# VH-VL binders against UPF0179 protein Maeo_1037: the designs that were tried, part 10

Target 1, 145 residues: UPF0179 protein Maeo_1037, of Methanococcus aeolicus (a6uvu3)
Amino acid sequence: MDKRITLIGSKIAKTGNEFIYCGVLEECSECRFKKICHDGLIVGKRYRIVSVRSAKHPCIAYGDGVKVIEVEPSNNFTILIESKKALEGLTLSHSDIQCNNILCKYYNLCHSEGMPEKYKIMELHEKIKCPKGNSLIKATVSTIN

## First folded at step 18 (VH-VL)

Design c9 (from k5 with light chain K24R)
Fold by ESMFold2, fold request of step 20:
Parts: sequence; C-alpha cells; structure tokens
Structure c9 (fold): chain C 145 residues (1-145), chain A 122 residues (1-122), chain B 107 residues (1-107)
Amino acid sequence: as target 1 above (145 residues)
Amino acid sequence: QVQLQESGPGLVKPSQTLSLTCTVSGYSFSSGYYWHWIRQHPGKGLEWIGSIFYEGDTYYNPSLKSLVTISADTSKNQFSLKLSSVTAADTAVYYCARDWDEGDHPYYMDVWGQGTTVTVSS
Amino acid sequence: DIQMTQSPSSVSASVGDRVTITCRASQGIRTWLAWYQQKPGKAPEPLIYEASTLQSGVPSRFSGSGSGTDFTLTISSLQPEDFATYYCQQARSFPPTFGQGTKLEIK
C-alpha cells in the first residue's frame, strides 16, 4: 500500500480514476516538477487516484495544466478469460484471445494493455456473449510479483 | 474411448517418495485442459491433490504444497504424481482424472482412472 | 477453503422411493457444483455438473437443484443399481473441495 504524491492532467485528475505510468517525457527533463511528478512511480505500473488538490499548475505536457494527486498502486483490473481456464484463486499464464474485431464492445477486455505474464484470479463475474462464439468470463485479476 | 490408468508401487515405506503415473489412452494429453490427482483415504471421502495444465502450469492443494510435484510427459501421453516424505496418513486409493471435456467451467472431473491403492507402512 | 457438508451421512431406502441428498457450502458457490456417484470398488463417476445439468448417459431419474450454499441431488425412483456413495464437489474457488459423502443403502 505505498501511497505517492504526483501530478496528472487536470481533466483526468479525479478520485477513483486510474492510469498507467509511462515514464518521463523528453519535454519534462528540465521541469521544476520533474521530481515530484515522476519519482516513486514505476514505469508500466497502474495507479489509482485517491485524492486530488484543486490548484492547477502549468505543464508543457498538459494544456489545461496539472493537479497534485495522491495515488496508490492498483494491482486489480478486469479482463476476459477463456471460461475453461478460469477458477477463482488460480494464477494463470497470460495468453491473448485471438480476435481482431476492433469494433467489438469487449475488445479492450480481451486485449488489455499492460498485462503481466502471470496473474491471479481474484473474482469471477458473468460470462459474456462473444460474437465469435468464444466461451469467455469476465474476471477481476491481480498482478502478482 | 478415453481411459486413464494409474500405475506405480502399491507399498511405500515411511519417509520415501510415493510416485505414480497416469497413462492416457484414446485421447491426447495436450488436447485437454487440466489433469488431476485425487485420493481417497480408507473409509473416508475424496481429497484433491493437485493438477497440471496441458501447457505445464501446476497447482497443488495448499495442505500438501511443499510435498507434492506433478509433471507430464506428453510424448508418452502420461502425467505423474510424486509425494515426498510420506507417512501412514498417505495410505489411500489414488485416482487420476481429466477435466470435463465438453464443459465451459474448469475443475469438474469427467473421466477417472480405476484407482490404485498405495499403502505406507513399516 | 470452502467446506462442503453433506446430509445425511447415510440413508436406507427401498426400490421405488424418492431419495434426496443435500450438500451445503460454507460460502456461496453460485451453481458451480458437481455430483459424483461412487459404486463399491469403483472410481467416482460424474452425475451432474453446474448444480443441475445431467451428464450424458446418466438416467433421467437423477436430478440436481440449488444455488448459492444449498444444493440437492434427487433420485425420483430408486433402482437397485443406485446403491452407492454420493459426493458433491464445489468448483467455485481453489482448491476444489468435496463433501464427505452420503452412503445410499437399498433395503
């Protein structure tokens, strides 16, 4: 539960929102906020915003400025898993679902960004109706070190 | 017709390693999902020991985790159980089983082996 | 671990009777429950999966019902070949666990 202080664009600085930290932009190399904005965050790690200060600060990366936020690691997220693999409490090796239908409403759950090689199933939800007939179940999973 | 057959020594001395092999016939190991070992103590119910996924991941009952190893030899269409440091409490009938082939949920066993009795004594 | 408790531990019944065996989970398992039959000297065989879905080749006198924590297996007209021990098994969460069994004896 390592909480951190950082900055994020004003438009997405809302309690409960999540983001993936992608690292320091080249344009931020000499920014006076570089240390507070980037120190303590791990590239590729997902964070959840737990509090937001209302004051805006200028930022070359965000036209509407940034706000100071407190974040904590978010290790849980929702994906679709082949139902025959999915027992709550198992740690599975990740494999992508083979489907190229970008227009599918489930596309992002089948092709989640930033997936680790292994994950633990924390909770199973409902099966979904896959247009291609795949047997899939929605699951909350946790990244495990 | 899918058949599973357990094989291995029927008598094992305390502190030794129990080693069993399940031979799969009429079906390819790599066509299944999970493959299980289950045991049944004399006059008692069933206890799940562990499983192996066809790609190699293994899962063990937490009560046995440090003592159990499951492996597969796909070229022989077999998977095996090793249970180390056995005691008389490990005396049981041991079954191998296949995860339900036609289902859409894991850990239902549709085909079981005939079972093999392992006695731990002396 | 989810504990599965069966009732009764044994039952004696006559051919033609309706028999009901119950299974209770220590926490909700939705309908992720299977029933197995084990005849003397034999391995267990599946009867029912998903609480109520009858396996292929199982006689229609067998049926299952329930969700959440309380489940039943019913034999509508008992036959001599139904002499066996019956086990429930949850597939909600790791590790899978079995009930202690219900022995059905034919009078």
Scores: ipSAE 0.707, ipTM 0.895, lowest interface PAE 0.8, mean pLDDT 87
Fold by ESMFold2, fold request of step 20:
Structure c9 (fold): chain C 145 residues (1-145), chain A 122 residues (1-122), chain B 107 residues (1-107)
Amino acid sequence: as target 1 above (145 residues)
Amino acid sequence: QVQLQESGPGLVKPSQTLSLTCTVSGYSFSSGYYWHWIRQHPGKGLEWIGSIFYEGDTYYNPSLKSLVTISADTSKNQFSLKLSSVTAADTAVYYCARDWDEGDHPYYMDVWGQGTTVTVSS
Amino acid sequence: DIQMTQSPSSVSASVGDRVTITCRASQGIRTWLAWYQQKPGKAPEPLIYEASTLQSGVPSRFSGSGSGTDFTLTISSLQPEDFATYYCQQARSFPPTFGQGTKLEIK
């Protein structure tokens, strides 16, 4: 329900896309759009793009420029969880999955950025076939404050 | 060979705290995932009370949440149930159980204790 | 909470009979269902996990089937040692819940 206006790289500025805000880059400290790009966003919080404006602006951080977007917080997101821990409705303490295979197609689901200390399992999906043999299940989770 | 054994008083007065201990032998508590307490009245079905994860997180049946505490003592290979302010409705056979060790889905119980009868009576 | 309802509540049968026990969930649980057997004076023992996966040491006359909301435990060729109460239990969502039980009496 709390929408914001910001700017994001033109290549990823698409309605429905999600991103995790990672903070102000050093290159952006004196940018004329710094307030619009970063004001009102919380480091580590996930946002969903709800609209994209046609205006395109130069940006040091994005080589192909940026577009104005409207975003809203996204509290539900998809991760992989060790299957033996995962019952729908439990609130789990976050534990890193011990795997650093960046070439794996599941990498971003195993290593979601901005993960809170605890999360609630809202829905369990399918088990996946982990190349390293980890027993993992895909889940929609909700952040807890 | 994994064995679970419940122990504690068989008779408890109303308003007191019911306290039970599950002793695990042939298996390390820290090697398991969830550890459960379940109870059963004569002529009634099974009721899940709560669980403790080996790292310490606890989960309680919402109908009992403010009355129940589960804890573990890893040095003794034990986990315990405390149920406060008991009434006659808490008279039951109490079981401890281990989460299925060889599976990849939680909350299936593979090893159960023998059960201990607790009667709440003046 | 997901409610689990078993039928029949009790059944009397003869050695050699085929017995079927049904378990119904109040909402879909996929195949996340276990069956337990409880003999008089004893703790429950696992028979089946995942609706159909027979546990080690359980006689092959026991089988399970079903998905979603309707599940069946079948005992082919009933034996005298099968006198017990049978419970289903869902492991779809917190809190786990059990059916009310089906008592099987051998004539």
Scores: ipSAE 0.718, ipTM 0.896, lowest interface PAE 0.7, mean pLDDT 86
Fold by ESMFold2, look of step 19:
Structure c9 (fold): chain C 145 residues (1-145), chain A 122 residues (1-122), chain B 107 residues (1-107)
Amino acid sequence: as target 1 above (145 residues)
Amino acid sequence: QVQLQESGPGLVKPSQTLSLTCTVSGYSFSSGYYWHWIRQHPGKGLEWIGSIFYEGDTYYNPSLKSLVTISADTSKNQFSLKLSSVTAADTAVYYCARDWDEGDHPYYMDVWGQGTTVTVSS
Amino acid sequence: DIQMTQSPSSVSASVGDRVTITCRASQGIRTWLAWYQQKPGKAPEPLIYEASTLQSGVPSRFSGSGSGTDFTLTISSLQPEDFATYYCQQARSFPPTFGQGTKLEIK
């Protein structure tokens, strides 16, 4: 897991924040920072910010400008999984939980960004009380499998 | 009423491939979650061999992984076990089983087949 | 792998006796444990899931308890049809594993 230098919008440039690299936007094709922003990052991969430089720079993609950050891959994170699928140590194929309730307090755990095709269940936690009645369990998963 | 039935040869020679099929009746393979193969050695306990998820993912006992293949034919409502390079140690009663349908936790077996005896000898 | 150890390996008891079978996991499994009954010449059948949840059609003389590493199956008043071998099985982590079994003989 090598650390990398990139740029991200100033509003989300905080140590500990995570993001998904989505690739080079068409607007970025003419940007003088293109190489620094994009070299060495993998499309669809989740990264965690480990340091932030204070200076802001203009960016067409971010209205409040960008800051230089150091990132590392984020390998483990928490999601909700259908309980009937979830045994510790299994590698599951990702499938979306069919729920469009964007106001749900669990929405981000049900629809986590940066999910690879497959993930390994590292640890199961508690079942949650889903407002829609789905049987879901909180799990720590790894994206390296 | 859900029923599972194993079928395949009862006698296999050493180094050959054991091939078994589980036929599911009264229930669709695609309606379940995990489907399991388990074996029981003579006078001994139960050993989980592997499973297949209804969407196709397979999972194998690590001690057997390079020797085991599980597959499904959903149009026939069947799933199958192949165990390669068998020895006398593979002599056992082989069961297929369904993952607990009504529960909310995986890897509990609720419906078992009758079992089929496989003997590995010359 | 999580090893499951049952005790005793066999027991003889009379009709009406209370029988207790134990199952110990080599690591904590919370309550993710099942009990199965296997009669001679037959496949195993579920008795209990989740350490203590009795399955439909299982007589109330059967009960299960425990969490973590130590679990028990109790038959409060033994009946002739309870002659069988009993297995515990953990569903905490891959791969699932079974105890070696406890053979219950009716005197």
Scores: ipSAE 0.709, ipTM 0.894, lowest interface PAE 0.9, mean pLDDT 87
Fold by ESMFold2, last read:
Structure c9 (fold): chain C 145 residues (1-145), chain A 122 residues (1-122), chain B 107 residues (1-107)
Amino acid sequence: as target 1 above (145 residues)
Amino acid sequence: QVQLQESGPGLVKPSQTLSLTCTVSGYSFSSGYYWHWIRQHPGKGLEWIGSIFYEGDTYYNPSLKSLVTISADTSKNQFSLKLSSVTAADTAVYYCARDWDEGDHPYYMDVWGQGTTVTVSS
Amino acid sequence: DIQMTQSPSSVSASVGDRVTITCRASQGIRTWLAWYQQKPGKAPEPLIYEASTLQSGVPSRFSGSGSGTDFTLTISSLQPEDFATYYCQQARSFPPTFGQGTKLEIK
């Protein structure tokens, strides 16, 4: 019901992929595709790619060009949560995991972009072994409350 | 060592509000995670009432949700239960409990208060 | 809500006996199961966490096992202080729920 058309880098334009819309880039201010790329998207909101058109277009922000995609809002996503907080069905207030290790294989799950102020735990998965020693569990969460 | 103690009136009239306070000693409320209220009806098992997270979020048994309020007073190292519109069915022993401090998973209760009996008259 | 069903409801046994108490969940809870012991007139006390992990200070005659939906608590040689009511509790999903209890009585 809330599907939108936009453009995204050709290498990440795959059905099922998700991204967070981060707003209009400075170099896009006079781009001929600005309206198509950005109209109808909400800064900070997560979107899921539901279809990809094969045509490739030049873009100054994406070196290998962009493809037209159809997206829909995604309210479910996977993050890492401190294990002692996490019971399935609870609504938690978001709290950052304090870690600067950008080389960690879990970095993006600990530092998920566009996190809402609160989220509901829909499903708990496996605990992971954090290199820093934090006790963390992987969870599917939802912004629906 | 950690100790929890329930306090409040042992007798409450029907339709009124049951109010209990759990006093925490030997441990800071703000150092814990979840803090629970559980009750046990005469001759029956245990029923979880609700909990409060140290940062303030509250969680209630859906069967009691509209009737329950849990709050904390961190300056007194206490957390409290209010149960509104009580009936004889709310007669029970009420316990407060701490979430397992040494563990890696929430909602296991490691320290319990000694319990306080609340009788709803009539 | 996940329902927790204990069996038997009561057991009569003698000091030195081996006792097994079971707990069944209405859906899978992995190993997120605790056991509590409640002596007459006292608050419940933790006995086992995570299906099989003994709480500090709990005698080795107690053991827990199981995963998914079927769990057991075993006391290998009953002592006089073990006559109590035992409760299982799931911590898989909100809200947490308890079994109805198993009363272990002296014969």
Scores: ipSAE 0.699, ipTM 0.890, lowest interface PAE 0.9, mean pLDDT 87
Fold by ESMFold2 at other seeds, fold request of step 20:
Structure c9 (fold): chain C 145 residues (1-145), chain A 122 residues (1-122), chain B 107 residues (1-107)
Amino acid sequence: as target 1 above (145 residues)
Amino acid sequence: QVQLQESGPGLVKPSQTLSLTCTVSGYSFSSGYYWHWIRQHPGKGLEWIGSIFYEGDTYYNPSLKSLVTISADTSKNQFSLKLSSVTAADTAVYYCARDWDEGDHPYYMDVWGQGTTVTVSS
Amino acid sequence: DIQMTQSPSSVSASVGDRVTITCRASQGIRTWLAWYQQKPGKAPEPLIYEASTLQSGVPSRFSGSGSGTDFTLTISSLQPEDFATYYCQQARSFPPTFGQGTKLEIK
């Protein structure tokens, strides 16, 4: 019962894609699909697309229209953590890694969007070679309320 | 040279709260990562009690969780242990320890205090 | 919790002997294991981190090996100052846990 039917822009409606639900736009206030598009989604929460239906529908917010998708909450995901903080099973307070190198191949793992204030380390993977010299380890984490 | 020193009463009555303080010298508490309390029962091995991260998060051995509180006073370069509702089973040598300062992995202890004996007795 | 079992519980040996102590984890811990030495009346002191990395100032007669579940500490030529109790400790997962100790005694 954690799956939900909703609508998302046709260009990003692809199985396996994830998104952060940002709420109802003002221009959607009288939209025919408002209820199914937005009901049951939690602002700020990350969702994963598990199926996509091919029919397009018009939408003010998405120029190429929207498609019906089935989504589920995405509670586990991969990030980079400072190695000296990281013990499997700890719940850490999120803190940003001090690095703004947008050209880094690890950038999205260091700056994951939608991070909660706290997360639990579920599994540690390999240490990576950070070009800036930070000591970082890849980890699967789960969200905490 | 980094030194850790435990202090507190050596004798505590059953059902009371055991309180210990670890004073850090030669190193800033805020420069470390995790700071630990470990105990050793008479003639037996070591048991990890809990830790505090320098920014304030605390972690407790699940077997002791509801009985343990660890806190820090960064202005005094100290961190403290409180263990409530003690029994004779809490008689042990209590150590504070620093997380491995030069390593790349947490929860290895590189500097230990000399230990303080706490006896819980009527 | 990951249980750490050391063997033997005690060993008697002479100066100059080669001594091997083992530590077994109840589940895989990769190489996230430390060894500590504790002399009577003193706090434990670190010997080895990451299964095999000697702490600075530890004599080269100490060595560690192993990965996964089975680990060893070896003293290649026992010296009088090595008579102590040795503990292994896993740092794979919360909470950290120690072996019960191996007491190394003079014969």
Scores: ipSAE 0.716, ipTM 0.897, lowest interface PAE 0.8, mean pLDDT 87

Design c9 (from k5 with light chain K24R)
Fold by ESMFold2 at other seeds, fold request of step 20:
Structure c9 (fold): chain C 145 residues (1-145), chain A 122 residues (1-122), chain B 107 residues (1-107)
Amino acid sequence: as target 1 above (145 residues)
Amino acid sequence: QVQLQESGPGLVKPSQTLSLTCTVSGYSFSSGYYWHWIRQHPGKGLEWIGSIFYEGDTYYNPSLKSLVTISADTSKNQFSLKLSSVTAADTAVYYCARDWDEGDHPYYMDVWGQGTTVTVSS
Amino acid sequence: DIQMTQSPSSVSASVGDRVTITCRASQGIRTWLAWYQQKPGKAPEPLIYEASTLQSGVPSRFSGSGSGTDFTLTISSLQPEDFATYYCQQARSFPPTFGQGTKLEIK
């Protein structure tokens, strides 16, 4: 994997956490950490924190400061897919599961942020019991974004 | 009643493109999920060639991928197979099939066409 | 690709016999297996999906069992119309693959 150094808010700077890099905030345009925070990261790409350094640094965007972290790209996600579409090894065109139940315990797996147009099914897991009766299976998928 | 029927030339010369069409009757192509082509060689078993999802994505057997194209014409309720650069090894009975409509898992075939024999010979 | 191996290649049995056909996958496929029957000169027809779920119109003398890598199709009381070739097919992973077939001959 290709590791990179960056900074992230101290509250979320924990080994194993993932985030989507969203780009430079306007508040950061003249920040002395701008280069370290943002160089080497691709907008829209998901990263996993592999190590965290203990020192906090001040940051206008994060009230509790930031910590230096090492990150690596994360291409794999767990999502829910309609069971009738899901064969391991297929590359599917993304389509949202039609469900507006934001209180559902599976909501974030049905409505994963940052999904690309297409993804490859790497592994199928268990079918889940959807409260609305949708036939869904949990899957690990691979994407560039 | 759902019926699938293959059509196309029964004899094709080596190096030509084999072209087959599956006509779907009694069911809308767009109501299904995956639609398949399968062939059966003389003296051998069944070989999956590829599939098309109703929205257009295509999937091909890796052993044939560079030679195969599957397409659909939803206005005619048809989907088609092209296999380029054929040889005698492509002589087979060719079937089209629908993915299991009532199921909860893909890639089970529930309705098959009658099959059409294609012979590749000079 | 997941290789599907059927045995025996052929079997000869009498009307009324119990017949068992086996199918082995080269790796685990859970219960994502179908059985098809193909009579001479005709297209294959589904018998069983999900290793054990009989399809509509299939006689109850047919049953399927197994999970993981080892699966069986059983005909509890063989009838003359059961003369056919039987194929298993995995639907665990792309591409789907078929067993080589088992030819059932009625004495």
Scores: ipSAE 0.719, ipTM 0.899, lowest interface PAE 0.7, mean pLDDT 87
Fold by ESMFold2, look of step 18:
Structure c9 (fold): chain C 145 residues (1-145), chain A 122 residues (1-122), chain B 107 residues (1-107)
Amino acid sequence: as target 1 above (145 residues)
Amino acid sequence: QVQLQESGPGLVKPSQTLSLTCTVSGYSFSSGYYWHWIRQHPGKGLEWIGSIFYEGDTYYNPSLKSLVTISADTSKNQFSLKLSSVTAADTAVYYCARDWDEGDHPYYMDVWGQGTTVTVSS
Amino acid sequence: DIQMTQSPSSVSASVGDRVTITCRASQGIRTWLAWYQQKPGKAPEPLIYEASTLQSGVPSRFSGSGSGTDFTLTISSLQPEDFATYYCQQARSFPPTFGQGTKLEIK
């Protein structure tokens, strides 16, 4: 069973939202919800919210409180890949795109957080026009377990 | 100019390992992307065997995966095919090929070797 | 696997004729299709990438068209050096697959 119960800030507690679990915060070390909030989650792993309970609970880290959510691992996500590498169905070894333009509208797709060592290309989408001239294609990829 | 040349024994006995080497000249193996092996049975069409990416990842035709190994020796500018436990069905002309270098999409072949005939016979 | 079916399996034609060869994919492949020419005793050589982009050095009498599942290679005025076997190949998804070939022969 991959689903987990946890808590997240009330503002982002919406079905379909995704987040990367960043671990136990210093403020949470003595929190009465620490076990429920953090047990079973893996640092750096991406999760998708599948249900949200409406009751709001106080949280020392969130002024607007938290809500109880069910989450599941999210193994599929969208990234940009060098077009010459990308054939649907291949498993590629992760390689950084050489670009440090943090103001680029594509930056987060080129430098997606939580990337595994290897990933499988599930679907290719459209090529994009990179401002730096890189030849890139948008892809949905899946993690290799 | 880029040239590819297959080499290896032309005659192999059943159940043995077919071993071929592709030598790349006029171009660095590490400058390319995918490098392919393709074969053609007598009087028949083309069958993709597998490929190797310049960083080492390998990909095999699912029908041959348990019998195929592709490797590279970048210092010799070569990549190789091993096909284990061969039968008469593996008799074919074997080609190596380079992924289309000037393109923007993988798995098109732009340069082919001349081909080498391998016969599997007792 | 995506199956590629060529038609016809062979065609007889005369120098100067217009020749059309078709290739059909079992699933949509967008325009990710190549055409190769193979002369007897020689390796295949690229003609067309991306359904319609001519390889450098290929005569303009060759053209390709199509998208999705149906593709066509056309030779507008056949020359003696064009008698060969022609293969299509999809590059949409792993593994790459070839059509069975179309042999173009002299009448």
Scores: ipSAE 0.719, ipTM 0.898, lowest interface PAE 0.8, mean pLDDT 88
Fold by ESMFold2 at other seeds, fold request of step 20:
Structure c9 (fold): chain C 145 residues (1-145), chain A 122 residues (1-122), chain B 107 residues (1-107)
Amino acid sequence: as target 1 above (145 residues)
Amino acid sequence: QVQLQESGPGLVKPSQTLSLTCTVSGYSFSSGYYWHWIRQHPGKGLEWIGSIFYEGDTYYNPSLKSLVTISADTSKNQFSLKLSSVTAADTAVYYCARDWDEGDHPYYMDVWGQGTTVTVSS
Amino acid sequence: DIQMTQSPSSVSASVGDRVTITCRASQGIRTWLAWYQQKPGKAPEPLIYEASTLQSGVPSRFSGSGSGTDFTLTISSLQPEDFATYYCQQARSFPPTFGQGTKLEIK
C-alpha cells in the first residue's frame, strides 16, 4: 500500500515487474546510493514496480547500471498447492512440494521463495498437468502477519 | 473396512463441556488429510462444526469458533471434539467423518460415523 | 458463507417416477458440490461428488448435473429404497455448507 523509491538493474526495471528484496550486498555497504537503494525495504518482502525513471546510474552490482524505480508491497502470490489441501479461505502452513526437477516450467510456482510460515488461500485457479504426476492446483494466496 | 465410531456421554447439563471421541478403525488417521465433526439438530439439517488436518492444524465454523476445540491422538487413532458452555440448542446427533480418500479436492466427506445423540438438559 | 437452498423441501412420488431435486448456491461454486443421502436413523452417505461423479456402489439411476449456482440430482426410476432425505453441500469455500434437505416420500 505504501510506495517507496529504490534502484534496480536497468535490464529488469520495467513497470509491472516484481522482485523479492534480499537485503544489502557486501559490495553495496559503502556505495553512495546505499540509502536510496535500500531504505524502507523489508528483507524477504515482495515488491511491484509501479514507475521507472529513464536515467541510468552506475552500479557495482549491476554492470549495465541501475534505474530509479517506485515500488509498492505485493502481498499476493500465485503458487501451486497440493489439491487435496486446497480450499478457498483456509489458512495453510507452508510446505514445499518435494520435486528436484529444476528444469520444470512450474518449478518456481512449486518452490516459491519468500513465503511466510502460513498463508491464506484467496482464490483457486486451474489444476496443472504435473510431469511427475502430483495433483496440484494453482492458487492466489495472501501473506499472514 | 474403514469405520468411524463416535463415543461420549449422551446427556450433558447446560454450561458444561460436551466431549466426544471418534475412533478410526481399518485406516490410519495419519494417512488421511482432513477429519471432520458435523452435527444435526432434531428434524433439521446438517451443520459443519470443524476439522483437524492430520498434521494438527484445526479449522472451526466461525459461528462456533470460540466454543470449539478439536484435537487428535494419533497413537490411539482417535480425534476428539470439545464444545464448551453448551445450551439446549446444542442438542443434536454428532457425526465424525473422513475427507474423501480417493479424491483430489478437499472437504467432501466419504466415510461417516454412525452418529451419537447428545441431549443438553437440566 | 455460501448459502445452499434446496427445492422442493419435500416431494411425494410413486415407484418408477423420475424425480428431480434442485440445489442453488448463493454464489458460484463451479462444480464443487456433493450430494448425500440420509435414511431415517442412519448417517448421511455420499452419492455424488464434483456435481456429477457417482460414488462407487451407487445405482446408475442416480445422476447429478449443473455448475455455477444451479445443480440437480435426478433419480430416473424411483425405487422404494430411495425413501430418504437428500442434502447438497458446497466445497468451494470455507466453511463448507449444506442445503436444508429435501425429503423424498414414496406414495
Scores: ipSAE 0.705, ipTM 0.890, lowest interface PAE 0.8, mean pLDDT 87
Fold by ESMFold2 at other seeds, look of step 18:
Structure c9 (fold): chain C 145 residues (1-145), chain A 122 residues (1-122), chain B 107 residues (1-107)
Amino acid sequence: as target 1 above (145 residues)
Amino acid sequence: QVQLQESGPGLVKPSQTLSLTCTVSGYSFSSGYYWHWIRQHPGKGLEWIGSIFYEGDTYYNPSLKSLVTISADTSKNQFSLKLSSVTAADTAVYYCARDWDEGDHPYYMDVWGQGTTVTVSS
Amino acid sequence: DIQMTQSPSSVSASVGDRVTITCRASQGIRTWLAWYQQKPGKAPEPLIYEASTLQSGVPSRFSGSGSGTDFTLTISSLQPEDFATYYCQQARSFPPTFGQGTKLEIK
């Protein structure tokens, strides 16, 4: 029941995808879809796409147009954490994993977009084999906000 | 060799603040991860009080949270415990401990201080 | 909180005996369990991490096993210096918790 209707670029409009709402762009201030596209979303909040309508609509910000989507807040998501920091139930201050290997299969789990300053560890999963030798564990975390 | 040593008053009156310091030698506080305070009541088992991460975040046993403050002075290689509004129930041997340095999992203790006995008079 | 229950509370045994001490968690903790030895008047010392990994310098007569909720510490041939109280401790979830201890007395 926390679901919202909004619009997002057609290329990323897929059920299960997540995004961080970053606010209203200057060029969107006069857009006819401004209310539907931006109202009801909280800046900095992560959302998960629950359903997608197939019709495309034109959009200044998305060259391939947008689709109507239904979203809900996504408070829990999976990241990699240094194993020596990670105890279930702790709230950690986010610290970057120092690695710039963008071809690594774990890259998106090490460099999750839109990480808050702090997060709570909800569940620990398996340790992974990092190609650079970092000791990392997969975790489901929750944003504090 | 890594050594931890607790210091502070051995006798505290009820309602006062118990204040202890752990001095770390042979190892830098900033090289570790978590640093712990644990206590042991007479004839009883061990109770984890709280910890401080080397970057400053603190974590407290929920039953003690409103009464506990842990802090660090990295320039002195020390971290400290304060318990406010103590009662006789706080009489115990107090230990500081380092998180297991060679492992890949937190909240195992590998080096403990000698322990210091604190008696709350009432 | 995860409660840790040790059994027995105390045991008397002779030098050379095989001794087992058990530790039960109130919920699953995988293998995130440590064992500590505490001699009278001394701080606890680590014996075993991760249910079964011996700490450096611990005699091979000590071993640990178990996963989930049930864990054991075994001393295969008891020595006089093993007189102590033994504690288990979970590191599954915050806050960390200890068992109540098992006192091992040498006959």
Scores: ipSAE 0.713, ipTM 0.898, lowest interface PAE 0.8, mean pLDDT 87

